VHH binders against Putative ABC transporter glucose-binding protein TsgA13 (tsgA13). Designs and how they scored, part 22

Target 1, 363 residues: Putative ABC transporter glucose-binding protein TsgA13 (tsgA13), of Haloferax volcanii (d4gpw5)
Amino acid sequence: TGGDTGDTDDTEASETTASEGTTSGTTTGDVETTDGGGPSEGETVNAAWVYISEIGDLGWSWAHDQARQAVDEQYDWLETEYTEAVAPSDSERVFEQYAQGDVDVIFGTTFGYQDPMYAVAEDYPDTVFEHATGYRTRENMGRYMGRIYEPRYLAGQATGMVTENNTIGYVAAFPIPEVVRSINAMALGARSVNPEATFKVRWVNAWFDPPTAREAANALIDEGCDVIAQEQDSPAAVRAASDAGVWTSGYNAPMGQFGGENYLISPIWDWTEFYGPTLESLHEGSWEADAFWGGMETGVPMLDEWGPNVSQEVKDQVAATEEQILNDELDVWAGSAFEGESDEFLFQEMSSFVEGVEGEVPS
Short names: E, the ipSAE of ESMFold2; O, the ipSAE of OpenDDE; V2, 0.75 times the mean of E and O plus 0.25 times the DockQ between their complexes.

## First folded at step 11 (VHH; framework vhh_ozoralizumab_d1)

Design i4 (from h3 with K104Q; at its last look DockQ between E and O 0.53; V2 from the best seeds 0.00; counts 0 for: pae E 2.9 > 2)
Fold by OpenDDE, look of step 11:
Structure i4 (fold): chain B 363 residues (1-363), chain A 123 residues (1-123)
Amino acid sequence: as target 1 above (363 residues)
Amino acid sequence: EVQLVESGGGLVQPGGSLRLSCAASGFTFRSYHMYWVRQAPGKGLEWVSEISTGGSLTKYPDSVKGRFTISRDNAKNTLYLQMNSLRPEDTAVYYCARGSTYYQWGSGTFDYRGQGTLVTVSS
């Protein structure tokens, strides 16, 4: 019984499942480069400035407005307007009003305007926004600041050379990286020529509060400070020092007239060196959002004129150091805890004092 | 003491060029807007150029626009005036001048000026 084992050759038909290659049509969404809605070449540029304080006679807002007036006079194709004494809480409304009024560029000039401006810039993509001292940017929002720590370092050297008791007072605004950076730079400058120099800091908790700034300066003097520096939008601390016969360094604007015979030197601004080129770029249609942080080489941050009684030795020392800074031969932060830090850190994160500054940065 | 010392003046033919220099001392040169001004014989003082601290802004009257160029070297504390296509009417004493501490751009006001350098344009 021959069992014919029929070898059923099961020809497994390999169903070649044709994998339909789903050509995912990468819709290259034409990112319509929305031509940044700046004025076309040769058109009138309408620019607005928003100031944290009254312009007054001197200070931060004054320095900005001097530059506004300069560019307004310089350029026949430029129309300028401004709003002063705008609190950060009200700034969003002001920015929106300008944007709705078809202003081409809005300059916000204090740190507290950063978030309001950032919010408004999203809703008005055809308007250019420029924010002073902040760090946030958008496609239609730039930021700008000078490296004022460079002339602060230089002014610091002067303070270190003139102090007799090695105790320098600083009337500060807010415990933010900008102010901390300025204090640190001044202290490093002072200690570069006088290793025994120390700084006492008093906080005003305002950019503009002349009565409190004066009180703070007087308190520092009573504590034995024989030099008073300041970061305020008024000459009140400079006047207090002058009244007491104490050396003084101002800020933002030339303050020699208020320091009198005890005036040293001040870090100041010429914003024409930023606003001019920026507005020209807008007028030419070449403006792009950037993060301007120009040093003394740009002319934006600088020193004013020396006081009448400053020795030639002090002037010569500072001039030599200034040359080193301008030639990139001196790092202001060398030998400090901040040596080698990024510009981002220096701009946004500096929150501790260098050696020689007394106390701690308030949290 | 503030000092401004002009140089580079001289006799030049019509259509010629001249470059003036001004050496500044006794003040923080880079912190000031600067001027060139001129005085022709028997005429008043005439503004001929302005420059901002970093040199981003420059301004000229129509009389010299397109022919004169102001510049500065802050590292050398020096102001310059390049004068091209000179005309007999450009004959004057040229002065370097410092803008005031609270300088208003375009105001034509200065607080110091040098002794001047004579430019004579003649055939």
Scores: ipSAE 0.743, ipTM 0.886, lowest interface PAE 0.8, mean pLDDT 91
Fold by ESMFold2, look of step 11:
Structure i4 (fold): chain B 363 residues (1-363), chain A 123 residues (1-123)
Amino acid sequence: as target 1 above (363 residues)
Amino acid sequence: EVQLVESGGGLVQPGGSLRLSCAASGFTFRSYHMYWVRQAPGKGLEWVSEISTGGSLTKYPDSVKGRFTISRDNAKNTLYLQMNSLRPEDTAVYYCARGSTYYQWGSGTFDYRGQGTLVTVSS
């Protein structure tokens, strides 16, 4: 994920709890519901999203907010609102404000919201909470994430096919299992088609720090990387690669406008495929605090469009592998140190690199 | 090149059913919202369904809601329209169409369509 890790010291959201982007009313006029039986309970569902960053940044929060807008448009029984740029240290207050109101479900979209949300969920058992990227739950607090390592593997194949130096740079956020998993999947993908490919990693130690991400990308290019991938909540590394005439793969949102002629492809999110069914289950009274861990078969983790100069050979290779993933015929981890590990281990415990990734994961 | 090839049209009696298929090629099918649109003889285009990239959201006008079901199989690059309780007013050429953007649900725009398949509902 491009979300917060809970050790972010960003002060930008410390006093801001509301956004002008709060939506009003339903925008879908063609939804027809069956109103048979019972009182009018669940006639309106009030849902709130709490975002770590601004929804206009074309990153992690943008991706979630596109889905909020889609479900708001779709369901005439749904009212949505959001608060953006909420630092984890302020999030408990924001969750409490929503829970004290008439909000039925609160979505917290970054890891750093886990403990604040967990605490508030205890005090507001009639409110539903959903937490992205985390692992803690309560009877009224679910968790959700997508297997982004699947499209990471596919983008990795593309990097392996286009590199001439056999050296791919990765501008990373934090050395946590989520990020290590993405690096490893991309490296395995690249090496599945180019055994000579190697990865160099630079850690920004932030989800969002455009100047530092740009500097990391430039340093990797100076070290001989002719392809730059990234895991950041901004396009800064993609833009740096484009400025240098280097192939690039982004993350979170379509980044063709920033990668230009050197754009390869990006792993991205369509959270509509999670939020739609989840909100329907709330409306129907069938919601349960389960863990969502969907792969490409759900449509949540996906790839955007190819860049303008990507060859048909690359596109064909990736399409063939994607078909295997969708048909459950490919284990991304096969032949690696992580072959045979459980989904729980892959999600929470991966802390070392696969073959072909230079160096060791910092601790 | 983007290609959309519809099939499954034909002659059916009122109250009957048909299942249309659309084979997609030349683009990353699963990354696009998809549409069915139709054109009755001598009329303009009318949208009849929209489906999100993973299929979790579907949208229908009142004229077909409850009778038509859009679906997709992303592993087979195929879009479907199940049409039940057909009426003479459903007589049209049905087109499969690709949405212009994946992230603007409900925009109503598309950039490619197929050649269409004729559905005739008559007794």
Scores: ipSAE 0.425, ipTM 0.769, lowest interface PAE 2.9, mean pLDDT 86
ESMFold2 (binder alone), look of step 11: mean pLDDT 83; pTM 0.841

## First folded at step 13 (VHH; framework vhh_ozoralizumab_d1)

Design j1 (from h4 with T101L; at its last look DockQ between E and O 0.47; V2 from the best seeds 0.00; counts 0 for: pae E 4.0 > 2)
Fold by OpenDDE, look of step 13:
Structure j1 (fold): chain B 363 residues (1-363), chain A 123 residues (1-123)
Amino acid sequence: as target 1 above (363 residues)
Amino acid sequence: EVQLVESGGGLVQPGGSLRLSCAASGFTFRSYRMYWVRQAPGKGLEWVSEISTGGSLTKYPDSVKGRFTISRDNAKNTLYLQMNSLRPEDTAVYYCARGSLYYQWGSGTFDYRGQGTLVTVSS
């Protein structure tokens, strides 16, 4: 009984596992170059300025508005608007109103606008914001300031040379790094030529308070200051000094007409040298948020003209020092407690006086 | 004392070029806008160019636009006027002028001017 062993030919079906080639689609993420929401090349640029005070007769807001007027006249493709006398508490609303309109760029021109502008800039990514004097930035928010401590140092030298009793008065706004830096720079300048020079500071606690500024100047004069410097958006302290027959240095705008025969010199601004290029970059579609802190080399911070009775010796000394600053041969902070400090520190953190400034910075 | 000293004037043929210079002294040159103005024989003073303190802005009347270029070197206290494609009507005494410290861009107003340099465009 022959058992026919049926050879079951197990045809192993070789399952050809088709290796699905996972084509890793390199999603070239089109980096949508988010075309920075500036006007297209050749379009009209609509720009707005917001001022802390009335433009008035010379000062901080006046200096900004002079530059606004200059660029408005210069560029046929530019339309300009402004709102003056805007308190920081009201600035957010004003920024929003412009951003909701057809404005392409908003310039906020006082430190107190920093936080409101920063908040509004988040909500309006297609609007460009530029903030003066603050430190905060966004993708659509730049900041700008000049190194006014350079011309402050120079004006300080002049004060140190003309003082007879070595006591210089300073009418200050707020105890913030900006103002402290200006006081310190002026004191360092004065002491570079007169090591016995000292500064007395009176705080107004406002950028624009002509009555209080005048009172502060008079109080400093009564305390024996024979030179009055100031950091206010008005010539009130300069006028007070002039009326008292003491030397005076102004600020922000040319103040020689208010200082008269006792006028020395003032650190001032030409914001045209910032606004012009900034607006051009917007019009060309090349604007990017940055932190402008230009020195005297840019023309933004500068000195006005000397008073009529300033000696040639003072002028020559200051001119020589100015050349050193412009050639990067002189560090304003050299030999001071702030030597070697970063620009960030100098801009945002300076909160103590140099030697020769009386008292302490109020906390 | 404020001094402005122009140079570079002369006789040139129509279509020619000339470069004027102005040496400034006795004031803070970099703090001022600067101008070129001209006076043709028997005519009034004409503004022909303006430049901002740092040189970011320049302005020209239509009469010279595209032909004249104002520039400055603040380190040298010097103002320049490059004049191209000169015409007989450009014949004038050219003056360097200091602008006011009070911002009046485009006004053509000045407080000082030099003695001038004569430019004559003739065949």
Scores: ipSAE 0.770, ipTM 0.898, lowest interface PAE 0.8, mean pLDDT 91
Fold by ESMFold2, look of step 13:
Structure j1 (fold): chain B 363 residues (1-363), chain A 123 residues (1-123)
Amino acid sequence: as target 1 above (363 residues)
Amino acid sequence: EVQLVESGGGLVQPGGSLRLSCAASGFTFRSYRMYWVRQAPGKGLEWVSEISTGGSLTKYPDSVKGRFTISRDNAKNTLYLQMNSLRPEDTAVYYCARGSLYYQWGSGTFDYRGQGTLVTVSS
């Protein structure tokens, strides 16, 4: 599914080492090199991922699992496992089962896992925990998220440049700060190049509901939207836009095959750029609980490939703005009602739309 | 149009160092895995290094591991290969090559390469 928002908690001390099991293989003492490109030191790191949804959905869980597969292939000292479709109410049991076993690190990938993981982390201080999208930490529990609003802003510029009737539809999940932040960033991007652009939002009230997402996309098209963006854990809205011959931007995963000739570009995740360094630090014994909040400079939030019919003018505009973001020369929120707000506010408290987004955020 | 332009080759003594650069244009450089490959005189292509989109994962064959370091600067659309402790068998034309998006790590498949830069290691 998608991630949540929450409060930041910057008061807990980090833990410098993590629990791991050593059961077999070559010991550290018999290798010639220990650098990141060299052979394994003979220690195995056992890592587990717990996903809110199915990994085959081309959504949030899919993106995390692509990175799990990449790190699994990269590191001969790493063994990985996962449990998918774990409801938050079941997650405490799953975390505890892993912590009781040989697992050295547990990644919990959605906000609803925060309190269950926080509780288990207290009981298993020798196990490392990493929680996506949340704000609580312990000495053995870090947190991580990416500033997806940066590529959202960039995709927004593309939507603003291609719209002919200045009306862009957004198929949204839940009216929570995470989603409001994405909508606002996309609208600010569009309006930075097209002050007349407006956004219409339809709330699916689910992270994953392909039939409802498709219906919402079609309703937005019927209301005159000539560009469809989305925040869902499936490509359903992108497919609906493609079927209708309407420009479209996806989310989470590369979606060019679903948008076809009408595809713009999508904000996507490459969690390899977080998981790789994190797992290396565990293997080296240098891991510390941290509050990772990476932007495009880290490679975690990114854009996929442009669609086949996107003009060079659109590509050039987005590239120029991307360079400003990468050089820390553009504040996405500048000139908006949220200019000057802290990362904590942006993360946890954003509950209203910027100018150009129709209506109000539901309560 | 995708363009990859290598530079930094030349003549160097055994044990010496060189740094190759590859300027990329015509695509979103940051979104692609990148490779260095080489072709020694009379030989086929040999991959030399692979780097993930953000640079966190790198891969090397045993023949260069520990001596060569691939890196990238996504802000400058530039790929690098730092070559240390060079040996005569490293003599080759070195090519910068574009791989697939991140989800095909380790496939060895690339779709574009440059014209190459010659590295000669000889005393």
Scores: ipSAE 0.330, ipTM 0.701, lowest interface PAE 4.0, mean pLDDT 86
ESMFold2 (binder alone), look of step 13: mean pLDDT 84; pTM 0.854

Design j2 (from h4 with T53Y; at its last look DockQ between E and O 0.29; V2 from the best seeds 0.00; counts 0 for: pae E 13.4 > 2)
Fold by ESMFold2, look of step 13:
Structure j2 (fold): chain B 363 residues (1-363), chain A 123 residues (1-123)
Amino acid sequence: as target 1 above (363 residues)
Amino acid sequence: EVQLVESGGGLVQPGGSLRLSCAASGFTFRSYRMYWVRQAPGKGLEWVSEISYGGSLTKYPDSVKGRFTISRDNAKNTLYLQMNSLRPEDTAVYYCARGSTYYQWGSGTFDYRGQGTLVTVSS
């Protein structure tokens, strides 16, 4: 059970900590790190974010930057910076630039940053690193991701209930475990309420490529898909479905303005529920490298608001299932080929589709 | 049906404290940002506090910062406002409000509020 008490404590500690950190000078001579890298207890924290795309993408980078802005406003002892549109091949240089400066913690927000960050973290042991979506850690490098497959399953139920053709299109990024897991969870959700539902997948082979994502959505619609879901760092597939009058489910960010009258709902992120506690721990001197893997109970993976034409029956079904997830009463993978698999397998190894998803995962 | 029921208001002397509660029902409470807003006699609606979905982030205007603390218990579908060092200008009807369909931290927008609970700060 997640409870709300910890968030209340963070609020109280944040105000006390912010007052001490911003109003009075920090204690001189404190060690900047404890149980890893980072600043000494009670000092100003300088944090930097490195994004794969521009923060205006209304997707993955946007969601992270909304949280950066929120923590920047909340904590008087926190100074934030960011660098956007950093290709993985450039990321080592950017991490090293920050680590050589006055930055206490660096957040790297895409899988391709893993090995560059891992290398830089070895060379800068007094700097803290946090890596999203990866699987490597060091004493000064944590990792974080959310179980987005939980709200994917819920959005999947909505797709299964509204489809009339029983054919749902999925505009996907890369054939990696992260994306396969999301596709499978959505299909399991849809088929939990509509056993006839099937999924057709098109791979963009990019996280951000609006023209290609739009073309993939249109191709799926031409193939008879009457619902379009997507896993992209832009709203392009949602816009394409809306333009075609087709039900649509987005990803990363609220998509109501792009889905219009045919908007269903989207799995989205609230990274404040990770960044807030993490930055507080740095300010308090208690940070340690960790492998955050939070579900809906943490508030990190969540659902957007419903579209304007979604029936009460769909809303009620999804709400009932969401309650089960929040109460630890539902295993998304139950009855599937992946029932009983470890978090490690789900995170790193899933490479095949569940029943109802057409074709095979590309090798 | 969405329902927000505030309680805990009353008459208190300057410098006193009150704890407001808001019982939520008819929606998935955990999935919404929540607000406290107030309306003083003869004035418009004023934003008082905001709390994120999981409760990790809070925001306050300068007029109440350091005196008011918003919190939530998602397991009990309840929003709280701890009000300390109350002043006569805090006299108002206090409303619990649910965040709107648009995600924006600090926007102050909401799509539903309760009927309110009266807080009177005087002798």
Scores: ipSAE 0.000, ipTM 0.320, lowest interface PAE 13.4, mean pLDDT 85
Fold by OpenDDE, look of step 13:
Structure j2 (fold): chain B 363 residues (1-363), chain A 123 residues (1-123)
Amino acid sequence: as target 1 above (363 residues)
Amino acid sequence: EVQLVESGGGLVQPGGSLRLSCAASGFTFRSYRMYWVRQAPGKGLEWVSEISYGGSLTKYPDSVKGRFTISRDNAKNTLYLQMNSLRPEDTAVYYCARGSTYYQWGSGTFDYRGQGTLVTVSS
């Protein structure tokens, strides 16, 4: 009775666990190209300027406003507005008011606007901010300045050539790197043609204080300065020098009408070569925050017309030096304590005088 | 010595186009605003165009606005005036002029000008 033990071959069906290949979906994070805050291509650009002083007849704010008017006239797609005589303490409110409106770009035109503008720019990422003379930037905040030390050097040469007493007066605003740099450049220029030239500095502690600027100029004249230069948003120092029959160099705007027969030349501004391209880039949707520091080659910093009694010798010397600067053949800082310094240092850190400037920079 | 040499003038029919050129020498061309001015027979000098140092801005009087285009090539020390839709009243000697260092945008103030090139618009 052979029990046929039927070997039931239990064929264990090996369940091939299909390993679900977890396709790691490379989420191509669409880098949302955060469309840089600005008008769409071909739309109207609304631009606002904020000025530290009244525009007046001549000066810093006037120079900016001349450029505003020029671009306003040129571009049919541009609408411009401005607020003048805005103190730094009030500037944050003014920037916010523009940013809350339909303004695409705000130009702040004085150093004291830097911090307020920087703060407001954070809160309004779709508004473009441009700050003159400061060093702070954001993604939506550019900065701009001209290398005015170049025409300052040239004006300095003129002062060095005309001085008889070898003592030049400078009516200064604030003891900041911008002003120190201008004084130093002018002194270096003067000493390049007159090694005996010295500078006396009086500080006004304001950009616009005509009475104090006049007093400072007169004090310098009383101290024996026979040339008066200035860094103020008014012609008051130039007028004081003219009244005293002293040679004078102005600043920011053509001041020959105030200097009279004793007028030399002034470092001045033409901001059209900055505002034009900047506004075009906004209109084209290509604007990016940058740090503009254009020299005389851009036309932003320049010299005005010579005074009526300036000798041809002075003009020829300055013209030759200007050509060297424009051709990158002359470093304004060569032979000085600032030779080889970076643009960052020159822009932000210069806090001591060169040889020939009397005294020390106030701390 | 400052030199400005105009070229490209000639006879053209009304509605025609002409391109003037000015070759500059003896100064740093890029450091000056430049102008075109014209003088019609028996008339005074008329400003017809201004261009900024870098060429970013241009200005025109209403008489030529939309028809004339000023441009510059600083690398070539050359100023240009493209004139379109020319009219008989555009007949003049055209001069290239160097802007003075006195800052007045659109003032047409210049210190030097070339010898000029004659443009005649006639049927």
Scores: ipSAE 0.434, ipTM 0.767, lowest interface PAE 1.5, mean pLDDT 90
ESMFold2 (binder alone), look of step 13: mean pLDDT 82; pTM 0.836

